# Designs tried in a protein design chat: VH-VL binders against Laminin subunit gamma-3 (Lamc3). Part 13

Target 1, 177 residues: Laminin subunit gamma-3 (Lamc3), of Mus musculus (Mouse) (q9r0b6r508to684)
Amino acid sequence: HIRSDFRHGAGGWQIRSMGVSKRPLQWSQSGLLLGLRGGEELSAPKKFLGDQRLSYGQPVILTLQVPPGGSPPPIQLRLEGAGLALSLRPSSLPSPQDTRQPRRVQLQFLLQETSEEAESPLPTFHFQRLLSNLTALSIWTSGQGPGHSGQVLLCEVQLTSAWPQRELAPPASWVET
Short names: E, the ipSAE of ESMFold2; O, the ipSAE of OpenDDE; V2, 0.75 times the mean of E and O plus 0.25 times the DockQ between their complexes.

## First folded at step 4 (VH-VL)

Design v01 (from s03 with heavy chain I29F S31G Y52D Y53H; framework fv_siltartoxatug)
Fold by ESMFold2-Fast, scan of step 4:
Structure v01 (fold): chain C 177 residues (1-177), chain A 121 residues (1-121), chain B 107 residues (1-107)
Amino acid sequence: as target 1 above (177 residues)
Amino acid sequence: QVQLQESGAGLVKPSETLSLTCGVAGGSFSGYYLSWIRQPPGKGLEWIGEIDHSGSTSYNPSLKSRVTISVDTSKSQFSLKLSSVTAADTAVYYCARDEYDILTGYYFDYWGQGTLVTVSS
Amino acid sequence: DIQMTQSPSILSASVGDRVTITCRASQSISSWLAWYQQKPGKAPTLVIYDASSLESGVPSRFSGTESGTEFTLTISSLQPDDFATYYCQQYDSYPWTFGQGTKLEIK
């Protein structure tokens, strides 16, 4: 798996507008301040890019820290590659918390071309081409009004990879040694 | 800088009500919570309960039947009443605050100096 | 209630030593843990919050780490002013609970 946990800094993530680096990120020991303005995206470093075909059908997981009484902003994940683009909505919902404390929540984005989470579905062949040479992985919001892409902390990003070969079953002796 | 100071009777008789007040200087009540925490001599810390500027409270279940916390924003004070006290309630009582920050949790960043309350005949 | 267990109860160390104090939660509290320092006759003061974040004004020799339900407070080079009892506190769920304390004695 490919991860950014932001324990030692922004880890190469950048805010971009129209593909150009625009302003510095605000970092703390707890994560990146995810306060995106209209037209801005938070763009992943190179380790998340390139040939990501092994991530087909696997989740990208974002861990966010949300203020008490708040909810995650309407975050979308944008993928670009081979001259193609696709935006995904989260497939998993955060667990409600019955406290006054800030909450850590996870948003899960499945990397697949035909699902209720995809805003503009691509044919399978085109999506495989996109994943074969991923040139951008970005976090953005579709809304530009009050309450959209509010101030939350991005605590972790994980890109999940499948096994290199499709296996019919895990090894039977997996846990016996 | 914000300063917290406890006040009240240092001696309370068994079965009576312990009453303490915490004065808050140099800060606003809006945007944070105020807690009471106690420490019996030579022992650890026990959270009693909290209140916000509107009077909304949360209490430790172990003390809920005996504890009442109230706030008086006009005097910049909040108060603790603990009924039916016994020798087990002898402790240093602290007031403390946690200031709301949009992205951080609630923890105690400012404490009063503490006041010893002895329950004795 | 969430139980917080500290180890050791008493730790004796010399000036300049690296010391580590451990706190274990009875269930998952994520990173919702603070460390407080209490000097004799004084109120506790905040040292670490969110498991690993250093409070403003606290010397950089203090650090916190987490691994599951295990949390540590480390002082990289002990100073005489560090004589104190240290308490961990979880703020994941009401009621807030503290560990029993670790008394650090300068030897």
Scores: ipSAE 0.014, ipTM 0.490, lowest interface PAE 7.7, mean pLDDT 80

Design v06 (from s03 with heavy chain Y53H Y107S; framework fv_siltartoxatug)
Fold by ESMFold2-Fast, scan of step 4:
Structure v06 (fold): chain C 177 residues (1-177), chain A 121 residues (1-121), chain B 107 residues (1-107)
Amino acid sequence: as target 1 above (177 residues)
Amino acid sequence: QVQLQESGAGLVKPSETLSLTCGVAGGSISSYYLSWIRQPPGKGLEWIGEIYHSGSTSYNPSLKSRVTISVDTSKSQFSLKLSSVTAADTAVYYCARDEYDILTGYSFDYWGQGTLVTVSS
Amino acid sequence: DIQMTQSPSILSASVGDRVTITCRASQSISSWLAWYQQKPGKAPTLVIYDASSLESGVPSRFSGTESGTEFTLTISSLQPDDFATYYCQQYDSYPWTFGQGTKLEIK
């Protein structure tokens, strides 16, 4: 799997608005402060880009740390490649909780063209083209304000790949005799 | 600098109530969780409970029926009462302050020096 | 309640040694673990928070790691000032619980 754990820094992630790098990220050994403003996106480094067809149908997993009494903001994942774009919502949302302890939660984004969480679904062939040369993978939010009180830490991003040998299984329609 | 200081009687008779106060100087009591922690001689640490400036409390279930923590923001202090004491309650009692920071998490950032309370007739 | 078990209870070592002490949680604690140092007659002081993050002002020879429910504190090159009792503490769930302590003593 392709992974950013932010243990040693921002790992090449950048805040961008209209494709241009904006402000520096705030970091600790626990993660990146995910405090995005209107029009800003957190853009992935090159290791998440390129030919990602083996990730078809697999999740991108974000691990977040939510402060005590806080809730994660609405987060979307944006994919761009081959002149195409697709925005995905998480497949499940963590339950809001008012707790003394901070919480670690995971958001899963399935890399599928027909996902119910997808904005502007693509035909399968076009989505395969997008994944064949992924040029951007970005995280964005709505409704987040500036300052620490409304923010969460991004602790890890993982892009999952299927094993190549699993693709050699014959189609279900061909097992009939 | 922030300083925490425990005060109260160092000797309590069995069956009576242990009463301690923690004074906080040089810093705010608001927006911090304030805890009592004890350590019997030669043994480990046991968390007793905590309070927030709103009066909201959380207690260790093992002590909950006997413990009361209160806060007085005007005097910048908080207090512990532990009822029906026995020799098992002999310990050094510490007060501590923690806070949550999004980048650094929770920590007990300041401790008092500790005060020995002996339960003996 | 979450039980925290430390090993060893007593560790004898020499200046310059690499030492490791271990803390095991009875259930998952989401990396919500701190390590404290306590010298005789004094209150504990924070060394590591969030399992692996070094507290400001603490020497870089201290480090923490985690693997599932097992946590370690390592001192890479032991100094005279490091002989003390070390405690782990979980802050995942009430009540907060501490390990029983590891006494690091001069060999």
Scores: ipSAE 0.111, ipTM 0.556, lowest interface PAE 3.4, mean pLDDT 83

Design w02 (from p05 with heavy chain D100S Y101I D102T L104F T105G G106D; framework fv_ponezumab)
Fold by ESMFold2-Fast, scan of step 4:
Structure w02 (fold): chain C 177 residues (1-177), chain A 123 residues (1-123), chain B 112 residues (1-112)
Amino acid sequence: as target 1 above (177 residues)
Amino acid sequence: QVQLVQSGAEVKKPGASVKVSCKASGYTFTDYYIHWVRQAPGQGLEWMGRINPNSGGTKYAPRLQDRVTMTRDTSTSTVYMELSSLRSEDTAVYYCARESITIFGDYYGMDVWGQGTTVTVSS
Amino acid sequence: DVVMTQSPLSLPVTLGQPASISCKSSQSLVYSDGNTYLNWFQQRPGQSPRRLIYEVSNRDSGVPDRFSGSGSGTDFTLKISRVEAEDVGVYYCMQGTHWPYTFGQGTRLEIK
């Protein structure tokens, strides 16, 4: 499994957009300020990229800290790889919570080609091609949340991998020395 | 070595349900989708749907989605296909077939098939 | 649904002679990645289907060189360069580009 907990910095995450200078992230020990402007996305570092087929059908989990009176914005996860792109919506929405207190909210994004709610733009085998060489994993918002969304912090991102009950080393390379 | 072994023949009355099993061996069960394809006597092949054994996610043919359910048990490497509200037109041989989850493998596109399960619906 | 149309439906062939089967799709099978997900299957009497060709022209392991696939877009062909007695059976094309997956109606190859 792969994590960013932002305890010691932005961990290689960056705001990206075309045609403008790279904008610096606002960081604290509590997390990254999730204040994206139109056309901006928060892009994952290299450790989340490459061959991620072991994460097929597993969740990407975002942990957010929402201030009193705030609500999380409509967040989407964008995947790119092998010349393909797909945007995913959360698999579940957080339960209603006491808005008078700061609260932690988790959003889960199942890494599969079709959500149960929406039709997939990709056939299954194309989605596997995408995951076999993931070149971008990004967080973006499709608009403002209902009412005024206060400053939301991204506290953790986890890319979950399926792992076997027991781990075995790969066989020796058939070369004797 | 790699094989899919299906449950035995079934005879059902109209309105009943049938549940066919497909047991995988000789490969990593969670690396391959299992598709279900049926063939009525003297007719061609009809795709019914597929299941991802890793996630449990399913995709069904639209005309069958209200009657078909696919499930799996990873501990026994077995996929199940249940078809409800049976009609005489459901009389067919039902096949399971595997497809690699990745197109970078050499084993994608229904390369291994079960032996088939004959389901007869008659009153 | 994508309709797959095969011709001929019945194909009598003399042993040692070539055979050709056409498969046409109602929609292009070229995906946005440039790949074409068209497969060919053989079903011998009383047996399960066996995949012969995947992605238009790639032979499965153990499939004799006398089988070849070709085509693009909506028009595809399976050729057998020299028919042998063991080739008797029904041949199906199948598309995996669009949901739901669909098969052609089948072509019965018989020795005359």
Scores: ipSAE 0.000, ipTM 0.454, lowest interface PAE 18.6, mean pLDDT 79

Design w03 (framework fv_siltartoxatug)
Fold by ESMFold2-Fast, scan of step 4:
Order: structure tokens, then C-alpha cells, then sequence
Structure w03 (fold): chain C 177 residues (1-177), chain A 121 residues (1-121), chain B 107 residues (1-107)
């Protein structure tokens, strides 16, 4: 797995606007402040980029720290590679929690060629091409949420790779037929 | 495979403008930032500046008044102009690729071969 | 500007040795540090980025570590091809700055 846990700093993550960095990222020992404004994206460092085909069908997991009374903002993951781009919504949403206490929330994004909120679904071979040379992986939010959403911290980002697994039927199945 | 190659005059007279070009092949120019870095003989490395294919630039403050970096997307090439040169500008000049795609965060995974520019009368 | 100071300036070693070179930043740069290898007459090549991440294609004998503002590059079993000058580079703040270099020489 490829991870950023921000314990030692921002780890090469930075706010970009229109493809160019426009303001400083805010970091603390607890994580990155996820207070993105319109047109801004939080962009991943090189370790998340390049040939990521082993991550096809696997989740990108974001861990957030949400303050009391706050709620996670609507988050999208944007992927760019080989001249292609795709925006993904979380594949699973966190279960409701008591908002009176600080809480951790995990959002999972499956790296696949389609999602309900995808801006434009891609054929499988185009998505594999995108993953073969990933040039950007960015976190984007649509507007501000209620309460103290602007004080939500990004605590961890994990890009999961496929583990070696059996993909074909065992030899016994083929021998029997 | 990406190829970066510097070209330009290897000898420049004092007070004139040093001009170099970096030719890019084997990758989409929109997929990375490009920097110019120099190394005087027997000394260490000095970052000059960076550019993205959109024309956005950042320059080392020590050189900013003399440096212009530009891009020609139709030819897939970048250029460096350094004005009012002196003997202190004698160095090997490199162009180098940054794949981070994050402005303000740069390390260089591929470098051109470098070209020696001597400033002498 | 952030000053990067390397030590030692020259290191003599033999094939098979474990060697460590150090780079110190004049202020906190988190893990935003890269290491480069440069052979005579050649361009630098990337070895380590984000202080400890091994660049693709670089032998596993290379590793990086960090402790505060001090960074190290370690070669666990020195090979003939490793004799070169090594540079660190910070990318925390503009302008990007490099260390003065450590020349690794045959003993």
C-alpha cells in the first residue's frame, strides 16, 4: 500500500487551483486542514502517481477527523492520466454517528471505470490506460457543508494495491472437465 | 521513454543573453513541470526556475531579474533566456522533469544530458 | 532561503561497506527531501524522494531516513557503480536548494 499519514508534515500534498498552486496548505500534527474553496483541489505527491494498474478495482481510503457539530463535506476523487480524467464519488458512505463528539470518518473510493457520480464513465481499456500513467490524484469538494466542515482534518490517505490472489479455477476443476 | 535534450550556443559573450532550448520527446508535455538547473564547474547545483505547459512560471529570486522561461507547446519545447551574463554564469545547464504535477513541490525524476555554456570574451 | 548542509564532503569506502551520508536543513522541511546521484560528466539521477521513498529502478541497497532536520542516505553494501557524488534537495519552500554534495570515493 501507498500511504500518507501526515505525522511528519504535509508529505508533498498541496492545494492547487486551475492546475496551479495558489495558496499554502495548512498542516498540523493532527492532519491536513481540508478547507478547500471553489476551484481548489488537494493534490497527491508523486508516490501516488505513475503506473497504478495494480490498484484497479481496489479502494482509495480517506480518513477524516470531524469536529463536534461538524459534518464531512461532499468529497470527490479526481484521477488524471494519459490525457484522460475521471471523478469518483465514495463507493461507501460512513454510517451516521453522534455529532456531539469528535469522530473519525472513513470514505472509500473504488478505482473503477464507472461510478454513480462519475462525470463521464470510461471504457475499461481507457481506464486501464489512465491508471498505467497516473499524472494526478486529487481530492475535491463541492462547496461548504453545515457547521464546522471547514475544520475537518484529513488524517490519512491510502491507495490499496491488489494482493496476489488466485484468478483462475484450481487445477482440479479443469482436470475434472 | 522520455527524452530531454538541451541545445544552444556553448559560448556567450559577457553582457549578452544566454539562450537555451530543451526539446521534449516521449511524453505529453502537459503531464509534468519542467525546471532549469545549473552547475558551475566543480560546484553544486542551483535551481533557476520552473514552467508548466500553460506558461505558468516560478523563478529563483537570486536570478529573477535576468531570467525568462517560456514554452512552445506546438514544438514540445521549453526555452531559457538569461540576460546580462558574466563569467559567474559559466555552468552546465540542465533541463529536468517534475512529475508531481503539484506546483510548489518539486523533485526531478529525469534530467537532460546537460550543456556547458562558457561566458568568455 | 533554506540552507542544506551535507556531511562528510568526501567519504572514502570499499566495495561491500555500509556507508551513510547526512544532510541537515537549516529549518524544518518535514519529509520534503530528495537524494540524487551524479557520476562524473553525467546528469544527476533521482535515488530517494519524500525522504525515504525509493525511486523506481533504484537498487534496494539504497535507503533514506529522517530525524527532525537531519536526513541520511544509506547504502547497505557498496557496489563499484555507487562511487559518485550525492546531493540532497529540499522542496519545502521556494527556492529549491541543494546540499553542497558528498563525494564517495574508492578507499
Amino acid sequence: as target 1 above (177 residues)
Amino acid sequence: QVQLQESGAGLVKPSETLSLTCGVAGGSISSYYLSWIRQPPGKGLEWIGEIYYSGSTSYNPSLKSRVTISVDTSKSQFSLKLSSVTAADTAVYYCARDLTMVRGVSYFDYWGQGTLVTVSS
Amino acid sequence: DIQMTQSPSILSASVGDRVTITCRASQSISDWLAWYQQKPGKAPTLVIYDASSLESGVPSRFSGTESGTEFTLTISSLQPDDFATYYCQQYDSYPWTFGQGTKLEIK
Scores: ipSAE 0.000, ipTM 0.455, lowest interface PAE 16.0, mean pLDDT 79

Design w04 (from p05 with heavy chain I103L L104W T105S; framework fv_ponezumab)
Fold by ESMFold2-Fast, scan of step 4:
Structure w04 (fold): chain C 177 residues (1-177), chain A 123 residues (1-123), chain B 112 residues (1-112)
Amino acid sequence: as target 1 above (177 residues)
Amino acid sequence: QVQLVQSGAEVKKPGASVKVSCKASGYTFTDYYIHWVRQAPGQGLEWMGRINPNSGGTKYAPRLQDRVTMTRDTSTSTVYMELSSLRSEDTAVYYCAREDYDLWSGYYGMDVWGQGTTVTVSS
Amino acid sequence: DVVMTQSPLSLPVTLGQPASISCKSSQSLVYSDGNTYLNWFQQRPGQSPRRLIYEVSNRDSGVPDRFSGSGSGTDFTLKISRVEAEDVGVYYCMQGTHWPYTFGQGTRLEIK
């Protein structure tokens, strides 16, 4: 698996606006502070990019730490590749938790073409093409409000690949050659 | 009551692999890291690595990273540690241990330990 | 790797007397978040390790107040104000600031 646990630093993650590096991250051993402004994205380092076809149908897992009384902002995962872009919502929500205490939550994003209900999904063929040369994997929030988002920490990001490779390789027929 | 219960003793030949289990109970399994620490006879403690049971993310000690694999099964609240290419120097008691932490205060170190699993590597 | 050095390695103590164990790290254990991730563990004969102290000076639940931790940077001390028979065992310091985590070599506490 490809992962960032932020134990030793930001691990190459960057805040970007319009695809350009904007400002330094606020980092601690507990994680990266998610205080994204309008138009900003938290962009993944190179190790999450490139040919990710073996991750089709597999989760990207974000682990967050949320303060007492807080809620995770509405986080979305944005993928770009081969001239295509798609925003994914979490595939499932965690069970309701006691909000009176700090808590850890995990969000899963299945790398599938149908996670965004508000937009037309990409055909499977085009989504596999996007994954064949992933040029950006970014975390962003559609909800903007002063307060809660600035205190949520990103503690871990994991990208899952299906293996053994020989047995779980995606069908070649819809992959761009 | 919070407990970590490990699998029984193993005797292996050099070159074999061993897989030790650690079953958690009495707390929310996915909220705490699990570490593996070993202790050779008459020696001190050696950290091997840790797993996040929520994400499956792992960190291994550099000298063991080519031979150690840690996994978990959330449906059974169980963590596994597999060590391959066994040598006589891998003879040790292997412990799993839970790491507590707080978002705002940091990491509290390993607060609950399993009973240990003796692994003997001999001909 | 960060080297953790304990002294003494063997500590014979008379019942009711104080005991002190030193732990020195080859690098500062102050993390970038300002926290110092130094822990102390006790291992009684035939038992699993038990956490006594976390973050330099905080006693774990159920640990008697005769145990205390202190120190900063690279120099740390575990003190037992009045040694009791049940304190026999090996004591380890551990750092969690730098990967990989490392332990001291252990101090065996014995009753004279």
Scores: ipSAE 0.000, ipTM 0.451, lowest interface PAE 20.4, mean pLDDT 80

Design w05 (framework fv_concizumab)
Fold by ESMFold2-Fast, scan of step 4:
Structure w05 (fold): chain C 177 residues (1-177), chain A 124 residues (1-124), chain B 112 residues (1-112)
Amino acid sequence: as target 1 above (177 residues)
Amino acid sequence: EVQLVESGGGLVKPGGSLRLSCAASGFTFSDYAMSWVRQTPEKRLEWVATISYSGGSTYFPDSVQGRFTISRDNAKNSLYLQMNSLRAEDTAVYYCARDEYDIWTGYYYGMDVWGQGTTVTVSS
Amino acid sequence: DIVMTQTPLSLSVTPGQPASISCKSSQSLLYSDGKTYLNWYLQKPGQSPQLLIYEVSNRFSGVPDRFSGSGSGTDFTLKISRVEAEDVGVYYCMQGIHLPYTFGGGTKVEIK
């Protein structure tokens, strides 16, 4: 698995805006503040990028620390690769809880070509191409969440990979001409 | 200086209504959950209501559920408690309190700053 | 509801002597996140309650180090290593984990 747990800093995550201007991240030992302004996205470091086909059908899991009485903001995951781009919604949201205490919640984003509100599904072949050379993985929110200050801590991001059954590929030296 | 100032208390007959107000200053009101806690004549402390920082979630004990409503106006830095169908048992000093959760440390301080209180007397 | 029981009801302390207050809950206050949401408050005469200790053992900002909290599960203690005149008042424990949030009955501390 590929993880950012933010124990030692922002771990290469960056706020990026359409205007190209970078804004400093707010970080603590407890996590990364997920306080995005209009047009901003929180962009993953290089370790989440490249060939991620082993993660097809597996979740990206965001662990958030939510204040008392709060709930997760409306978060979307944006993927770019091979000239393609797609936004994913969480595959499921935690059931609303009548809890007053601060809590950690997990949002799962299945890395597959459809979401419940997708306007048009991306064909499987094209989604596999996108995952074969992932050039961006970003977190964004669609505006006001459950609270106006709406701020939660991002405590962990995990990109889950499966152990596929694969044939033994012969060394390149065996395949000549 | 962080301050909470309550108002709106008074004498009412059973079955009557009162609206309490709490004016907040010295901090970013919209970042905090807020609570009402009352103290009976016997000096018992009783939690009455809590509202989330946005006003989207409210919490009450069964003793006031359906009779009391908590609300807030973040633009005015104000918290309210609407009390309906008042009973003699609601007689108390009502305190406004700030509920602090430090998202950075993960500590929940609870009610860390309290106002001076406003007295509500329900008597026939 | 969780019942919070404080002992003693009152205590009278010579200045500089230690004091100890017990708070027992009818159910465990350990939450699923591993934290215990037990606070201590002091109400000085004529004043509003003020936070002393949060999450069992953490002193709130500005609270002197002579105050300490300890305990786990259902049994909690507030200790004052050397009581001073300014420590006079009623001490309350509070659980903030289960609805409704509940307070102990209070322990009155007076100076001899």
Scores: ipSAE 0.000, ipTM 0.533, lowest interface PAE 11.7, mean pLDDT 81

## First folded at step 5 (VH-VL; from q23 with heavy chain T105E Y108W, light chain E55K; framework fv_ponezumab)

Design q26 (at its last look DockQ between E and O 0.02; V2 from the best seeds 0.00; counts 0 for: pae O 14.1 > 2, placed apart)
Fold by OpenDDE, look of step 5:
Structure q26 (fold): chain C 177 residues (1-177), chain A 123 residues (1-123), chain B 112 residues (1-112)
Amino acid sequence: as target 1 above (177 residues)
Amino acid sequence: QVQLVQSGAEVKKPGASVKVSCKASGYTFTDYYIHWVRQAPGQGLEWMGRINPYSGGTKYAPRLQDRVTMTRDTSTSTVYMELSSLRSEDTAVYYCAREDYDIFEGYWGMDVWGQGTTVTVSS
Amino acid sequence: DVVMTQSPLSLPVTLGQPASISCKSSQSLVYSDGNTYLNWFQQRPGQSPRRLIYKVSNRDSGVPDRFSGSGSGTDFTLKISRVEAEDVGVYYCMQGTDWPYTFGQGTRLEIK
């Protein structure tokens, strides 16, 4: 796995804020502060980039702390690589880690071909091509959503990796052996 | 040795659901996507959707999005396609087909097909 | 949806003569990675479809070399240099460049 737990700093993450939400990245031991009034882009550091094909079919997990009565803002995960770009929506919303308020929740983004909710659907091979040379991984939020009466924190980002389960040779089934 | 074997013919009434199975053998089940394609009598081919046997992720044709569900059982190397709220227009031969892919170098196309499953919807 | 238009829809051919099927897409099938995901399938009477050509011009294993695919962008062609009796059936082009995958109407090849 590749993980940012933000225990000791922002870990190389960068923020680009727009409009009234324009601000520098704010870090605490509790996590990175997410904006509540405008769109923001959080860019992952280099350790998340490069050849990430081993993460195909695996989840990217965002752990968020939400205020009492709150919910995570709308979040998309954007991937760029090999001249391609793709936005992913959350694939699942696991149960909160802590039901007390404020509470921590997780958003999972499955790194595979996009669902019908995706902005730009990619064929399978193109998605894999993107992962082979991931040049950008970013978290996008509109900064608005239900229950945003307090601070929302990004507490952890985890990119799951797995070893290949298939033999890479022989070639595709259409090739005579 | 590589083959997809589908379940037998089905006869259903309008409004019912049908679940067709596709059992894969002769290869690593999770290494290939499974597509579903149907063909009404005397008509052409219609893509219904695709499932990733490894992750369970699905992609459906928009026209069937609300009626089709694709699942898989990795323990039996079987993919299932369920179509609900059946109509007479759903009468067709339903095919499963394998599509190869690779995280290092992929390919696009349905190279192995099942024998087809006839689904008849009639009152 | 990408519309795939085949022509002709009916193709009577004399044994030993060549055959040609056209497939046109409503939009370019060239994806951003430079690949063109156009396939050709053959369906003999009473059988499941069989892939003949992938990515415009690549012939599948076991497919006779008398079959060839060509084209680019929105215009594609399947050719049979010398039609044989076993070639009778319906041929479909299919695009896999955009969701949803779509097929042509099919071209029925028959022997005169």
Scores: ipSAE 0.000, ipTM 0.552, lowest interface PAE 14.1, mean pLDDT 87
Fold by ESMFold2, look of step 5:
Structure q26 (fold): chain C 177 residues (1-177), chain A 123 residues (1-123), chain B 112 residues (1-112)
Amino acid sequence: as target 1 above (177 residues)
Amino acid sequence: QVQLVQSGAEVKKPGASVKVSCKASGYTFTDYYIHWVRQAPGQGLEWMGRINPYSGGTKYAPRLQDRVTMTRDTSTSTVYMELSSLRSEDTAVYYCAREDYDIFEGYWGMDVWGQGTTVTVSS
Amino acid sequence: DVVMTQSPLSLPVTLGQPASISCKSSQSLVYSDGNTYLNWFQQRPGQSPRRLIYKVSNRDSGVPDRFSGSGSGTDFTLKISRVEAEDVGVYYCMQGTDWPYTFGQGTRLEIK
């Protein structure tokens, strides 16, 4: 698995925006402040990019900390690769909870066609083609959660792989071809 | 400068209702919970409940929940507390207070208090 | 509800002498995040309450360092190393760990 947990820094994540001056990320050992303004995206570092075909059909998992009595804002996971672009919605949403203290929730974005926004579902070949040369993985929000404006933390990002570990070493790739 | 300014003193008869306002200024109104705390003459503090000004969501102390209603108006940055079916025991100073919360530092509790509103319930 | 019990309820103190106020909770105030949400407030005569200490031992901005908080779990203490005339008032502990939030009964500090 490929992870960012932000306990020792922003992990190479950056705000990406059109025509806007550089805006620094706010972070702590608890996570990154996910307070994106209109037109902003939170872009993943290189370790999430490149050939990610082993993650097809597997989730990207975001662990968030939400304020008391709040819910995560609407979040999309945006992917670019092989000249293609698409957005994913979360596979499920956490239930609203009546809390006094911040709580952690997970959002899962299943990397397959069923998770795409309706207007641009990619065929299986195109989704896997995009994952063969992933050039951007970004987090975008269309609003703010309840409670403190812009005060949702991104605590962890995990990219999951489908293949279980074998007891024996797997063959080298040139042996498989 | 952060301020909470409350409405003026009220005199009410038993069985009536009272509605106290709390106007916030100097900060982003919807980012902080507002609590209501009352203090009967010569007595200690009693937490009545809190409101999330963004969503309007509320939590009330169980012994008051059938009589207290908290609302807000985001266009005027104002919270309201209404207490119904008043009794002489409801005579108190009513405070609103902002709960200080920072996503990185956590809860700090009630940091800014209003000046208080005296409500007197007498026949 | 979490019951908060303060002792003493009345505390006459000579100027310049130390003061100590106990606050005990009916259950642990340690939250699942590892923090303990116990706060101390001061109410001077005729004034609104003022927060002195948050999360057991952290002094608020502008609070003199003669005020200190300590404790853990269910047993907490507010100390004033040398009482000054401006310290007259009522002191309350409050827990914010479990709903509903609850206050101690108050400790009235007086100069004797």
Scores: ipSAE 0.050, ipTM 0.604, lowest interface PAE 6.1, mean pLDDT 82
ESMFold2 (binder alone), look of step 5: mean pLDDT 91; pTM 0.925

